# Ledger of designs, part 18: VHH binders against Pleckstrin homology domain-containing family G member 5 (PLEKHG5)

Target 1, 101 residues: Pleckstrin homology domain-containing family G member 5 (PLEKHG5), of Homo sapiens (Human) (o94827r584to684)
Amino acid sequence: QLLLEGSLRMKEGKDSKMDVYCFLFTDLLLVTKAVKKAERTRVIRPPLLVDKIVCRELRDPGSFLLIYLNEFHSAVGAYTFQASGQALCRGWVDTIYNAQN
Short names: E, the ipSAE of ESMFold2; O, the ipSAE of OpenDDE; V2, 0.75 times the mean of E and O plus 0.25 times the DockQ between their complexes.

## First folded at step 19 (VHH)

Design A73 (from A59 with T108W; framework vhh_brivekimig_d4; at its last look DockQ between E and O 0.69; V2 from the best seeds 0.00; counts 0 for: pae E 10.0 > 2)
Fold by ESMFold2, look of step 19:
Structure A73 (fold): chain B 101 residues (1-101), chain A 121 residues (1-121)
Amino acid sequence: as target 1 above (101 residues)
Amino acid sequence: EVQLVESGGGVVQPGGSLRLSCAASGFTFSDYWMSWVRQAPGKGPEWVSMISGSGDDTIYADSVKGRFTISRDNSKNTLYLQMNSLRPEDTALYYCAKHEDYPLWSGWDYSSQGTLVTVSS
């Protein structure tokens, strides 16, 4: 089931931050971009299995780090997300943690 | 030329402690997230821990949480891993790794031989 959805800004590597819309389900996280006027969204990253996410709130206001591990426990991605505020950021981090347990 | 030199590995009994060091040169150490990564014989690399350039943010894999502590001394360009309550499954070759940007995995740069930790009875 869908646990949380909302807008975030995502940074991966040296690329500039991009606006994304994320859907957190019980078992996976989808990172999407809205297609305006079409009123639909496009998945832009492979679905991230919740059990393979390491997520931590950062000291920078409203930001959290997401490290993605593969099936062999090797790190294959790292993403910085920024929510519009600290409360929303804590909501994402807490909801991901609760979905893992 | 980026250089990372690990040290402090050895043989310890289960439940023992060990402190790893990683001496860094060839880049502005304090600008980068740093990680410890380990590789057991016959296994793929496993991320262990990471720390921000300032040292203010630390992250741990679930398998080491509560037992390992990552730290850094930016005045000495040195990264550390304090390992307590060691288990046989912690046996591995341990590497430090430089992160290219905050906090960017895709910019990892390995330039080290690693230090061997063996935990056995």
Scores: ipSAE 0.006, ipTM 0.324, lowest interface PAE 10.0, mean pLDDT 79
Fold by OpenDDE, look of step 19:
Structure A73 (fold): chain B 101 residues (1-101), chain A 121 residues (1-121)
Amino acid sequence: as target 1 above (101 residues)
Amino acid sequence: EVQLVESGGGVVQPGGSLRLSCAASGFTFSDYWMSWVRQAPGKGPEWVSMISGSGDDTIYADSVKGRFTISRDNSKNTLYLQMNSLRPEDTALYYCAKHEDYPLWSGWDYSSQGTLVTVSS
């Protein structure tokens, strides 16, 4: 079941910034990006299982940190996502949290 | 060369407390997110906590939330982990890890010996 979708700005490093469109389902988060010259989106990261996500709002308004853990709970991915506003950011974090429970 | 030296480990009883330290050198400490990671015998490494360069943002694994506190003193190039209400399952070698400017892992520094925390009655 789709819980939330929307545009986010994804950062993976100081010089890495990408506009993405994310789909949050009950069990997984998909990070997608618009394909050039097409009305299609493609998945640009492996699906992130919701139960392996740790996320938190950052002091930077509208931004949240997402850590992805493997089966050993080792961090294998870390992303900063920025929403268009604080409310939306909170919505993402809360929705992820709720999906985990 | 990046150097990370953990200390503060020891043997404690369940419910006890320890404070770990990580002395960092070889890079601009405040520019990097830092993490604590632990590895129990026979298990893979487990991420424990992460803190931003400024220290303004912290995040914890569910297993340690409410019990552990990550902090840093950038003037001393030191990362800390205050561990309270320790449990036997917290027994592990604890390592500090450097990230990139943002919360991406830098390469694992295998030169780090970690610090052993043993929680047992």
Scores: ipSAE 0.814, ipTM 0.905, lowest interface PAE 0.6, mean pLDDT 92
ESMFold2 (binder alone), look of step 19: mean pLDDT 80; pTM 0.808

Design A74 (from A59 with H99S T108F; framework vhh_brivekimig_d4; at its last look DockQ between E and O 0.20; V2 from the best seeds 0.00; counts 0 for: pae E 10.3 > 2, placed apart)
Fold by ESMFold2, look of step 19:
Structure A74 (fold): chain B 101 residues (1-101), chain A 121 residues (1-121)
Amino acid sequence: as target 1 above (101 residues)
Amino acid sequence: EVQLVESGGGVVQPGGSLRLSCAASGFTFSDYWMSWVRQAPGKGPEWVSMISGSGDDTIYADSVKGRFTISRDNSKNTLYLQMNSLRPEDTALYYCAKSEDYPLWSGFDYSSQGTLVTVSS
């Protein structure tokens, strides 16, 4: 079941932030980009299993940190996301937390 | 320029304790989550622990939970890792990181020196 979707800006490591469109389902989070000609989005990162996400709101306005862990509890990804405001950011963080619990 | 200087490593026997320190400069320390990351010889980086800017929230990898304690002193711009009940598998070069600025999966592109912890008889 789709729980939340929307536009975010994503930073991964050293890379500059990029515009993405994210879909949060009960069990996974998809990171996509728009594909103009097909009026669709393309998944640009491996699906992130919700149960392997550590998600925390950041002090920077509208930002949250997402650490992705493998089955051995080792971090295999780190992402910073920027929403258009703190309310939307909190919505993402809370929805991810609720999907885990 | 962000600078992080680790210290406190050494050689200890299994079951021993060490306290690592990380002196931070070049940013508003209290605004950021900080992490400890370690890298054993011939292996990739392994995230160990993370602490919020205020110090109120801490997160640990399962492999160290109950044995390691992360803390910070924002008045001294210093991050700490208290390591108890050390095991040979804790042997690694330990780094601190400003969590949002370091890619955890590619190692450190910054040339951080780290502090070496060796757990051996």
Scores: ipSAE 0.006, ipTM 0.314, lowest interface PAE 10.3, mean pLDDT 79
Fold by OpenDDE, look of step 19:
Structure A74 (fold): chain B 101 residues (1-101), chain A 121 residues (1-121)
Amino acid sequence: as target 1 above (101 residues)
Amino acid sequence: EVQLVESGGGVVQPGGSLRLSCAASGFTFSDYWMSWVRQAPGKGPEWVSMISGSGDDTIYADSVKGRFTISRDNSKNTLYLQMNSLRPEDTALYYCAKSEDYPLWSGFDYSSQGTLVTVSS
Protein backbone atom coordinates (compact mmCIF):
# COMPACT_ATOMS: atom_id res chain seq x y z
CA GLN B 1 0.00 0.00 0.00
CA LEU B 2 1.04 3.59 -0.61
CA LEU B 3 2.34 5.30 2.50
CA LEU B 4 3.65 8.58 1.17
CA GLU B 5 4.23 10.44 -2.06
CA GLY B 6 5.59 13.78 -3.04
CA SER B 7 8.13 15.92 -4.79
CA LEU B 8 11.76 15.75 -3.80
CA ARG B 9 15.01 16.99 -5.17
CA MET B 10 17.38 14.10 -5.62
CA LYS B 11 21.12 14.46 -5.62
CA GLU B 12 23.55 11.79 -6.76
CA GLY B 13 27.12 12.86 -6.46
CA LYS B 14 28.41 16.38 -6.32
CA ASP B 15 26.96 17.84 -9.50
CA SER B 16 23.82 15.84 -10.06
CA LYS B 17 20.48 17.31 -9.04
CA MET B 18 17.12 16.21 -10.25
CA ASP B 19 13.55 16.98 -9.42
CA VAL B 20 11.74 13.74 -8.80
CA TYR B 21 8.43 12.48 -7.57
CA CYS B 22 8.66 9.62 -5.14
CA PHE B 23 6.18 6.98 -4.07
CA LEU B 24 6.80 5.20 -0.83
CA PHE B 25 4.98 1.93 -0.46
CA THR B 26 5.09 -0.51 2.39
CA ASP B 27 7.90 -2.46 0.81
CA LEU B 28 9.50 -0.22 -1.79
CA LEU B 29 10.33 3.32 -2.79
CA LEU B 30 9.84 4.42 -6.38
CA VAL B 31 11.71 7.34 -7.81
CA THR B 32 9.95 8.85 -10.78
CA LYS B 33 10.26 11.86 -13.03
CA ALA B 34 7.70 13.76 -15.01
CA VAL B 35 7.70 13.01 -18.69
CA LYS B 36 7.76 16.03 -20.94
CA LYS B 37 4.55 16.70 -22.83
CA ALA B 38 2.89 13.93 -20.91
CA GLU B 39 0.70 13.76 -17.87
CA ARG B 40 2.55 10.78 -16.51
CA THR B 41 5.69 9.95 -14.60
CA ARG B 42 8.45 7.57 -15.50
CA VAL B 43 10.36 5.37 -13.10
CA ILE B 44 13.96 6.49 -13.35
CA ARG B 45 15.55 4.17 -10.81
CA PRO B 46 15.02 0.54 -9.95
CA PRO B 47 12.65 0.10 -7.05
CA LEU B 48 14.37 0.58 -3.72
CA LEU B 49 13.33 -2.07 -1.28
CA VAL B 50 12.46 -0.51 2.05
CA ASP B 51 14.34 -3.13 4.05
CA LYS B 52 17.52 -2.27 2.17
CA ILE B 53 17.37 1.45 2.91
CA VAL B 54 19.29 3.32 5.56
CA CYS B 55 18.10 6.88 6.05
CA ARG B 56 19.11 9.83 8.15
CA GLU B 57 18.07 13.43 8.36
CA LEU B 58 20.85 15.82 7.52
CA ARG B 59 21.78 19.04 9.23
CA ASP B 60 20.83 20.79 6.06
CA PRO B 61 17.19 21.52 6.74
CA GLY B 62 14.77 19.57 4.65
CA SER B 63 17.36 17.08 3.44
CA PHE B 64 17.93 13.44 4.22
CA LEU B 65 20.49 10.88 3.16
CA LEU B 66 19.43 7.53 1.73
CA ILE B 67 21.86 4.67 1.45
CA TYR B 68 20.75 1.63 -0.52
CA LEU B 69 22.29 -1.70 0.33
CA ASN B 70 22.56 -4.95 -1.58
CA GLU B 71 22.30 -8.47 -0.19
CA PHE B 72 25.83 -8.19 1.20
CA HIS B 73 25.00 -4.86 2.84
CA SER B 74 27.22 -3.10 0.38
CA ALA B 75 26.14 0.38 -0.54
CA VAL B 76 25.10 0.35 -4.15
CA GLY B 77 23.43 3.74 -4.05
CA ALA B 78 23.73 6.93 -2.07
CA TYR B 79 21.25 9.73 -2.47
CA THR B 80 20.40 12.97 -0.81
CA PHE B 81 16.80 14.02 -1.01
CA GLN B 82 15.55 17.48 -0.27
CA ALA B 83 11.96 18.14 0.64
CA SER B 84 10.27 21.52 0.60
CA GLY B 85 10.61 21.71 4.36
CA GLN B 86 12.02 20.06 7.40
CA ALA B 87 8.67 18.73 8.53
CA LEU B 88 8.14 16.97 5.24
CA CYS B 89 11.69 15.67 5.28
CA ARG B 90 11.15 14.23 8.71
CA GLY B 91 7.94 12.73 7.49
CA TRP B 92 9.78 10.85 4.77
CA VAL B 93 12.43 9.54 7.11
CA ASP B 94 9.95 8.57 9.80
CA THR B 95 7.67 6.85 7.35
CA ILE B 96 10.54 4.84 5.92
CA TYR B 97 11.68 3.93 9.39
CA ASN B 98 8.21 2.87 10.42
CA ALA B 99 7.83 0.79 7.30
CA GLN B 100 11.01 -1.06 8.25
CA ASN B 101 9.59 -2.07 11.61
CA GLU A 1 45.17 10.50 -9.30
CA VAL A 2 42.98 9.63 -6.37
CA GLN A 3 44.95 7.92 -3.64
CA LEU A 4 43.52 6.34 -0.52
CA VAL A 5 45.82 4.66 1.97
CA GLU A 6 44.37 2.85 4.95
CA SER A 7 46.25 2.09 8.15
CA GLY A 8 45.74 1.15 11.76
CA GLY A 9 44.67 -2.43 11.40
CA GLY A 10 45.94 -5.22 13.60
CA VAL A 11 45.07 -8.12 15.82
CA VAL A 12 42.86 -7.45 18.80
CA GLN A 13 40.86 -9.51 21.26
CA PRO A 14 37.10 -9.36 21.43
CA GLY A 15 36.02 -6.26 23.28
CA GLY A 16 39.13 -4.43 22.20
CA SER A 17 39.52 -1.22 20.26
CA LEU A 18 41.29 -0.01 17.14
CA ARG A 19 41.48 3.25 15.31
CA LEU A 20 41.81 3.20 11.55
CA SER A 21 43.06 6.01 9.40
CA CYS A 22 42.74 6.77 5.73
CA ALA A 23 45.07 9.23 4.08
CA ALA A 24 43.53 10.79 1.01
CA SER A 25 45.12 12.66 -1.87
CA GLY A 26 44.49 13.58 -5.47
CA PHE A 27 41.16 15.28 -4.88
CA THR A 28 39.58 18.00 -2.77
CA PHE A 29 38.97 15.89 0.29
CA SER A 30 36.45 18.14 2.01
CA ASP A 31 34.19 18.20 -1.05
CA TYR A 32 33.32 14.55 -0.79
CA TRP A 33 31.46 12.25 1.46
CA MET A 34 33.68 9.42 2.59
CA SER A 35 32.85 5.87 3.58
CA TRP A 36 34.39 2.96 5.32
CA VAL A 37 33.79 -0.42 3.75
CA ARG A 38 34.94 -3.80 4.93
CA GLN A 39 35.30 -7.20 3.33
CA ALA A 40 35.45 -10.33 5.39
CA PRO A 41 37.03 -13.48 3.97
CA GLY A 42 34.68 -15.19 1.56
CA LYS A 43 32.11 -12.42 1.77
CA GLY A 44 31.21 -9.42 -0.31
CA PRO A 45 32.03 -5.88 0.68
CA GLU A 46 29.93 -4.44 3.47
CA TRP A 47 29.32 -0.75 3.92
CA VAL A 48 30.23 0.36 7.42
CA SER A 49 29.85 4.09 7.76
CA MET A 50 29.71 7.37 5.88
CA ILE A 51 30.51 10.97 6.75
CA SER A 52 29.75 14.23 5.00
CA GLY A 53 32.42 16.50 3.59
CA SER A 54 32.19 18.87 6.51
CA GLY A 55 31.97 16.06 9.01
CA ASP A 56 28.64 17.32 10.32
CA ASP A 57 26.66 14.31 9.23
CA THR A 58 27.44 10.67 9.91
CA ILE A 59 25.60 7.44 9.25
CA TYR A 60 26.30 3.87 10.22
CA ALA A 61 25.37 0.34 9.32
CA ASP A 62 23.24 -1.32 11.96
CA SER A 63 25.99 -3.84 12.60
CA VAL A 64 28.35 -1.18 13.94
CA LYS A 65 26.03 1.42 15.45
CA GLY A 66 27.05 2.38 18.94
CA ARG A 67 30.46 0.76 18.56
CA PHE A 68 32.12 2.55 15.66
CA THR A 69 32.65 6.26 15.15
CA ILE A 70 33.56 7.81 11.85
CA SER A 71 35.32 11.17 11.77
CA ARG A 72 37.57 13.24 9.58
CA ASP A 73 40.21 15.91 9.70
CA ASN A 74 40.01 17.89 6.53
CA SER A 75 43.13 19.85 7.38
CA LYS A 76 45.01 16.56 7.22
CA ASN A 77 43.00 14.96 4.44
CA THR A 78 42.42 12.04 6.76
CA LEU A 79 39.42 9.85 7.49
CA TYR A 80 39.15 7.94 10.75
CA LEU A 81 37.23 5.00 12.12
CA GLN A 82 37.24 4.46 15.85
CA MET A 83 36.23 0.87 16.51
CA ASN A 84 35.23 -0.09 20.03
CA SER A 85 33.78 -3.25 21.48
CA LEU A 86 35.18 -5.22 18.59
CA ARG A 87 33.72 -8.62 17.76
CA PRO A 88 35.05 -11.57 15.78
CA GLU A 89 32.55 -10.76 13.04
CA ASP A 90 34.29 -7.41 12.60
CA THR A 91 37.29 -9.23 11.18
CA ALA A 92 37.84 -7.92 7.67
CA LEU A 93 39.89 -5.84 5.34
CA TYR A 94 38.80 -2.27 5.86
CA TYR A 95 38.78 0.21 3.00
CA CYS A 96 38.00 3.86 2.75
CA ALA A 97 36.05 5.03 -0.26
CA LYS A 98 35.25 8.27 -1.97
CA SER A 99 31.51 8.76 -2.22
CA GLU A 100 31.12 9.11 -5.95
CA ASP A 101 33.33 6.15 -6.67
CA TYR A 102 32.18 3.68 -4.07
CA PRO A 103 28.99 2.44 -5.70
CA LEU A 104 30.98 1.87 -8.87
CA TRP A 105 33.44 -0.25 -6.93
CA SER A 106 30.84 -2.88 -6.29
CA GLY A 107 32.05 -6.03 -7.99
CA PHE A 108 35.33 -4.41 -8.98
CA ASP A 109 38.84 -4.38 -7.64
CA TYR A 110 39.50 -1.80 -5.01
CA SER A 111 42.16 0.77 -5.77
CA SER A 112 43.52 0.64 -2.25
CA GLN A 113 45.07 -2.20 -0.30
CA GLY A 114 42.95 -1.77 2.78
CA THR A 115 43.98 -2.45 6.33
CA LEU A 116 43.39 -5.79 8.00
CA VAL A 117 41.49 -5.99 11.25
CA THR A 118 41.51 -9.34 13.01
CA VAL A 119 39.40 -9.86 16.08
CA SER A 120 40.24 -13.14 17.72
CA SER A 121 40.58 -14.57 21.19
Scores: ipSAE 0.819, ipTM 0.907, lowest interface PAE 0.6, mean pLDDT 91
ESMFold2 (binder alone), look of step 19: mean pLDDT 79; pTM 0.802

Design A75 (from A74, 13 letters changed; framework vhh_7n9e_1; at its last look DockQ between E and O 0.45; V2 from the best seeds 0.00; counts 0 for: pae E 11.4 > 2)
Fold by OpenDDE, look of step 19:
Structure A75 (fold): chain B 101 residues (1-101), chain A 121 residues (1-121)
Amino acid sequence: as target 1 above (101 residues)
Amino acid sequence: DVQLVESGGGLVQAGGSLRLSCAASGFTFSDYWMYWGRQAPGKGREWVSMISGSGDDTIYASSVKGRFTISRDNAKNTLYLQMNNLKPEDTALYYCAKSEDYPLWSGFDYWGQGTQVTVSS
């Protein structure tokens, strides 16, 4: 079941910033990017299982941190996402949290 | 040369408390996210907590949230982990780790030798 979708700005490093479109389902989060040529979206990251995600709102307004854990609870990935506003950011974090419970 | 030295571990009874410290040197401490991890015998290294360079952002694994508190003193180049209400399952070798000046766990390049925490039932 799709719980939430929308545009976010994704950072995977200090100097990286990418516009993405994310789909949050009950069990996974998909990070996609628009492909201009085909008017399609492409999955640009492996699916992130919701139960392996740890999310937290950051002090940077509209931004939240997402870390991805493996089966040993070791962090294997980290992303920052920025929404267009604080309310939307909170919505993402809350929805992910709710999906985990 | 980057150095991370953990301390403060020991033997404690369930319900007890410990405060871990990590002395950092060889880099601009305040520029980096710092992490605590732990490794129990026979298990992989588990992420425990992280804190931003400024200390404004703290994040915890669900297993320790509400019991552990990460903090830092940038003037002292020291990372802390206050551990309350300890449980036997918290028994592990605890490591502090340095990442990039961004929350990139995969980019963390240094960790200490660890300090042993043993919680008896």
Scores: ipSAE 0.044, ipTM 0.476, lowest interface PAE 3.9, mean pLDDT 88
Fold by ESMFold2, look of step 19:
Structure A75 (fold): chain B 101 residues (1-101), chain A 121 residues (1-121)
Amino acid sequence: as target 1 above (101 residues)
Amino acid sequence: DVQLVESGGGLVQAGGSLRLSCAASGFTFSDYWMYWGRQAPGKGREWVSMISGSGDDTIYASSVKGRFTISRDNAKNTLYLQMNNLKPEDTALYYCAKSEDYPLWSGFDYWGQGTQVTVSS
């Protein structure tokens, strides 16, 4: 079941932020990118299992951090996301938390 | 070469405090998120805390929030963990960590050798 979708800017480490379109389902989060001028999106990162996500709102306006954990409780991925506003950012963080609970 | 060297561990009674340090070299320290993790005997590694390159953003595992404080001094290339109100469950080898910022899917690239913290009841 699709819970939330929308445009975000994503940063992984030192890379420049990139425009992505994310789909949050009950069990996974997909990070996609538009294919040129087509009405299509392409998954650009491995699917993130919702039960393995740690998500935290950041002090930067409209930003949140997403940490991905493995079975050993070790962080194996880290992503910074920027939404178009504070309310939308809080919506993503809350929806992810609710999907885990 | 990248080096991370932890110090400040020891034996302390429950309720006590310790301050851990991590001396970093071989990279531009202020560019990277830095992490503290820990590993108890016979258990897997677990994350404890993390801090942004600027130091403005911090995050904590729920088991340590309110008791531990992560900080950094970018002029000295040093990461810190102030641990207060220590409990026996905090007993572990503590390590600092850095990752290359892309790709992070495979985990952290660099770990310190660790400093032992032992909390007696």
Scores: ipSAE 0.006, ipTM 0.277, lowest interface PAE 11.4, mean pLDDT 79
ESMFold2 (binder alone), look of step 19: mean pLDDT 82; pTM 0.833

Design A76 (from A74 with V5L V11L P88A L93V S111R S112G; framework vhh_etentamig_d1; at its last look DockQ between E and O 0.29; V2 from the best seeds 0.00; counts 0 for: pae E 10.8 > 2)
Fold by ESMFold2, look of step 19:
Structure A76 (fold): chain B 101 residues (1-101), chain A 121 residues (1-121)
Amino acid sequence: as target 1 above (101 residues)
Amino acid sequence: EVQLLESGGGLVQPGGSLRLSCAASGFTFSDYWMSWVRQAPGKGPEWVSMISGSGDDTIYADSVKGRFTISRDNSKNTLYLQMNSLRAEDTAVYYCAKSEDYPLWSGFDYRGQGTLVTVSS
């Protein structure tokens, strides 16, 4: 079941932020990007299993951190996301937390 | 220039304790989440723990919950990791990191030399 979708800006490591469109389902999160002039979206990162996400709101306004762990508890990714405002950011963090519990 | 200097590692018996320190400079320490990450020989980096800028929020990997405690002293620009009930599996080089400088998991520079923790009988 789809729980939340929307536009975010994503930063991976020290790279510049990029525009993405995310879909949060009950059990996975998809990170996609619009394909210009094709009117479709492309998944640009491996699907992230919700049960393997560690998510926390950051002090930077409207930002949250997402750490992804594999089934062996090793870290395999880290992402910073920026929402358009603080309320929307809290909405993402809370929705992810609720999907895990 | 951001500088992070880890210390406090050493050789310890299983069940023992160590306290790691990380001296930070070159940025406003209290503004950032800080993390501990460890890397055992021949393995990828493993995230251990994270603490908010104020120190009010802490997060731990399942493998260390109940045994390790992350803390910080913002007046001294220092991050700490209290490690209790140490096991052989905790043997690794431990690094501290400013959270917005991930990805440590890609094998990039961990900011300093790290501090070696060896747990053996």
Scores: ipSAE 0.006, ipTM 0.279, lowest interface PAE 10.8, mean pLDDT 79
Fold by OpenDDE, look of step 19:
Structure A76 (fold): chain B 101 residues (1-101), chain A 121 residues (1-121)
Amino acid sequence: as target 1 above (101 residues)
Amino acid sequence: EVQLLESGGGLVQPGGSLRLSCAASGFTFSDYWMSWVRQAPGKGPEWVSMISGSGDDTIYADSVKGRFTISRDNSKNTLYLQMNSLRAEDTAVYYCAKSEDYPLWSGFDYRGQGTLVTVSS
């Protein structure tokens, strides 16, 4: 079931920023990017299982941190996502949290 | 060259406390998120906690929430982990890690030698 979708700015590491479109389902988060000259999106990261996500709002308004854990609870991915506003950011974090419970 | 040196480990009884330190060099410390990770014998590495460059944002694994506190002193290029209410399952070698190393954590040797924390009665 699709719970939430929308545009986010994704940051991986210090020098990586890209505009993405994310789909949050009950069990996974998909990170996609618009394909040039096409009216479609492409998945650009492996699906992130919701139960392996740890996330939190950042003090920077509109941004949240997402850590992805493996089966040993080791961090195998870390992302900063920025929404267009604080309310939307909170919505993403809350929806992820709710999906985990 | 990036260098991370962990210290402060030791033997402690259940319910006890320890404070770990990580001395960082070879990079602009305050520009990077820092993490603590741990590895118990026979197990894979487990992420413990993370803190932003400024120290304003912190996040914890569920297993340590409410018991551990991550902090940093950027003037000293030092990362800290205050561990309270320690449990036997907290026994592990503890490592500090720079944020850019995250993709390398799975199956990768950490730069520091780590510090051993043993919780036992």
Scores: ipSAE 0.726, ipTM 0.882, lowest interface PAE 0.7, mean pLDDT 91
ESMFold2 (binder alone), look of step 19: mean pLDDT 81; pTM 0.830

Design A77 (from A59 with E100F D101R; framework vhh_brivekimig_d4; at its last look DockQ between E and O 0.50; V2 from the best seeds 0.00; counts 0 for: pae E 12.2 > 2, SAP .714 > .668)
Fold by OpenDDE, look of step 19:
Structure A77 (fold): chain B 101 residues (1-101), chain A 121 residues (1-121)
Amino acid sequence: as target 1 above (101 residues)
Amino acid sequence: EVQLVESGGGVVQPGGSLRLSCAASGFTFSDYWMSWVRQAPGKGPEWVSMISGSGDDTIYADSVKGRFTISRDNSKNTLYLQMNSLRPEDTALYYCAKHFRYPLWSGTDYSSQGTLVTVSS
């Protein structure tokens, strides 16, 4: 089931941000990028299993950290996302949290 | 060369407290997100907590939320883990880890030694 979708900015460097479109399902999060002027989206990261995600809002307004754990609960990746506002950011974090419970 | 040296482990009864330290060298400490990771006997490593370079942002595994507190002193290049309300399941070898310089994930460097925490009645 799709729980949430929307545009986020994914940081890929100190001065580099990528516009992505994310789909949060009950069991996984997909990070996609618009193709052909937003007519389609392409998955640009491996699917992130919801039960392996740890999220937290950052002090940077509208931003949250996503840590990805492996099957042994060891951190194997991290993503920083920025929403258009604090409310939306919180919405993403809360929705992910709720999906985990 | 990245150096991470943990200390503060020991034997404690359930409900007790310990404070771990990790002395870091060989990199610009304040630039990196740091973590505590633990490995219980017969289990794989488990991420415990992470803290931003500035110390302003912290995050915890569900298993330790409300009981453990991660902090850092960048002037001392030291990472800390305050562990309260310890449980037998917290028994593990605890490592500090260097993960990434914000905002890019750059892999993980783990300590080679760790400090042993044993919680038993």
Scores: ipSAE 0.067, ipTM 0.515, lowest interface PAE 2.6, mean pLDDT 89
Fold by ESMFold2, look of step 19:
Structure A77 (fold): chain B 101 residues (1-101), chain A 121 residues (1-121)
Amino acid sequence: as target 1 above (101 residues)
Amino acid sequence: EVQLVESGGGVVQPGGSLRLSCAASGFTFSDYWMSWVRQAPGKGPEWVSMISGSGDDTIYADSVKGRFTISRDNSKNTLYLQMNSLRPEDTALYYCAKHFRYPLWSGTDYSSQGTLVTVSS
């Protein structure tokens, strides 16, 4: 079941943020990018299992950190996301938390 | 060569405190997220805490929130874990791990032998 979708800006490592469109399902999170000629969206990162996500708001307004853990509970991915506002940011963080519980 | 060397483990009574250290070498320490992981006898690894390269962002497992504090000193290439209000269930082998380096996500964490923490009366 689809729980939340929307536009975010994503940063991975030291690079500039890029525009992405994310879909949060009960069991996974997809990070996609628009393919204008096809008017479709393309998954640009491996699907992230919801049970392996650790998510925290950052000190920067409207931003949150998403840490992806492997089966050994070691972090294997880190992403910074920026929503268009603080309320949307909290919505993403809370919805991910609720999907885990 | 990447090296991580843990120290500071020992035997403490319940309610006691202990501070773990992890000396890092062979990489630019401040560029990487670091974490503490523990493994209790007969159980799989459990993530404890992690900290950003700058030290500005920290996160904790629910089981240790409010009792443990992760920190780092980038001038000494050293990661720390302050463990307060220790409980018998905190008994485990503790080790540190090196994590992310963008643009290449490293799925390979480097772990050393760890340092044993025993909490018993």
Scores: ipSAE 0.006, ipTM 0.247, lowest interface PAE 12.2, mean pLDDT 79
ESMFold2 (binder alone), look of step 19: mean pLDDT 83; pTM 0.828

Design A78 (from A47 with G56D L104D; framework vhh_brivekimig_d4; at its last fold request DockQ between E and O 0.46; V2 from the best seeds 0.00; counts 0 for: pae E 5.0 > 2)
Fold by ESMFold2, look of step 19:
Structure A78 (fold): chain B 101 residues (1-101), chain A 121 residues (1-121)
Amino acid sequence: as target 1 above (101 residues)
Amino acid sequence: EVQLVESGGGVVQPGGSLRLSCAASGFTFSDYWMSWVRQAPGKGPEWVSMISGSGDDTIYADSVKGRFTISRDNSKNTLYLQMNSLRPEDTALYYCAKHERYPDWEGTDYSSQGTLVTVSS
């Protein structure tokens, strides 16, 4: 079941922030980006299993950090997301937490 | 040259406490996110905790949340891990790691040594 969707800005490492559209399902988070001229969206990261996410709101307004773990609890990804406001940011963090529990 | 040197490991009984230190040099310490990572005998590395350059943002693996506290003293270029309520499962070689200015694993510098923590009854 789809729990939350919306636009975010994502930063991974040194790369500039990029506009993404995320879909949070009960068990899965998809990170997508619009494909220009084709009116389509493309999944740009491997589907992230909700049970392997560690997520925390950051002090920077409207930002949260997502650490992705593998089967051995080794960190294999880190993503900083920016929402358009603090309330939306908290909504994402809370919805992910609730989906895990 | 980036240098990271851990200390503070040792042998403790379950329920005990230890405080690990990581002395950093060769870079502007306060600019970078730092992590603690651990590796149990015969296992792959496991991420433990992460802290922002300012120290204002911290995040923990679920297995250590509420028991471990990451901190830093930017005036001393030192990263810390306070480990309370230790369990046998916490037995591992603990490494500190320097990230890029944003948290990720691209461009991460790991220490070459680590400090051994053994929790044994």
Scores: ipSAE 0.241, ipTM 0.633, lowest interface PAE 4.0, mean pLDDT 85
Fold by OpenDDE, fold request of step 26:
Structure A78 (fold): chain B 101 residues (1-101), chain A 121 residues (1-121)
Amino acid sequence: as target 1 above (101 residues)
Amino acid sequence: EVQLVESGGGVVQPGGSLRLSCAASGFTFSDYWMSWVRQAPGKGPEWVSMISGSGDDTIYADSVKGRFTISRDNSKNTLYLQMNSLRPEDTALYYCAKHERYPDWEGTDYSSQGTLVTVSS
């Protein structure tokens, strides 16, 4: 079941910021990106299992941190997402949290 | 040279408390995100908590949320982990880790020694 979708700005690493479109389902989060030349949308990350995500709103308004854990609860990825506003940001974090419970 | 030295480990009974410290040197401490990671016997490393350079942002694993508090004193180049309501499953070797100036797991530097926490009746 699709719970939430929308545009976010994803930051990964020092020099990496990109516009993405995310789909949050009950059990997974998909990160996609529009490919202009191909007029298509591409999945740019492996599906992130919801139960392996730890999210936290950041003090930077509209931004939240997503840490992805493996089966050993080791962190294997960290992403910062920025929504267009604080309300939307909170919506993402809350929806992820609710999906985990 | 980046150096991370943990201390504060010991043996405590369930329900007890400990405060771990990590003394950092060799870099501008306040510029970097830091984490605590632990490794229990026979298990892989488990991420525990992360904190931003300024200390304004913190995040916790679900297993420790509400019981552990990560903090830092940038004037002392020291990272802390206040551990309350300790449980036997918290028994592990605890490491501090240095990330980048941004939250990222690539390029993370881990301490080589750690400090042992044993929670036992």
Scores: ipSAE 0.869, ipTM 0.929, lowest interface PAE 0.5, mean pLDDT 94
ESMFold2 (binder alone), look of step 19: mean pLDDT 80; pTM 0.810
OpenDDE, look of step 19: ipSAE 0.609; ipTM 0.845
ESMFold2, fold request of step 26: ipSAE 0.091, 0.100, 0.116; ipTM 0.494, 0.540, 0.477
ESMFold2 (binder alone), fold request of step 26: mean pLDDT 81, 81, 81; pTM 0.815, 0.813, 0.814
OpenDDE, fold request of step 26: ipSAE 0.846, 0.867; ipTM 0.917, 0.928

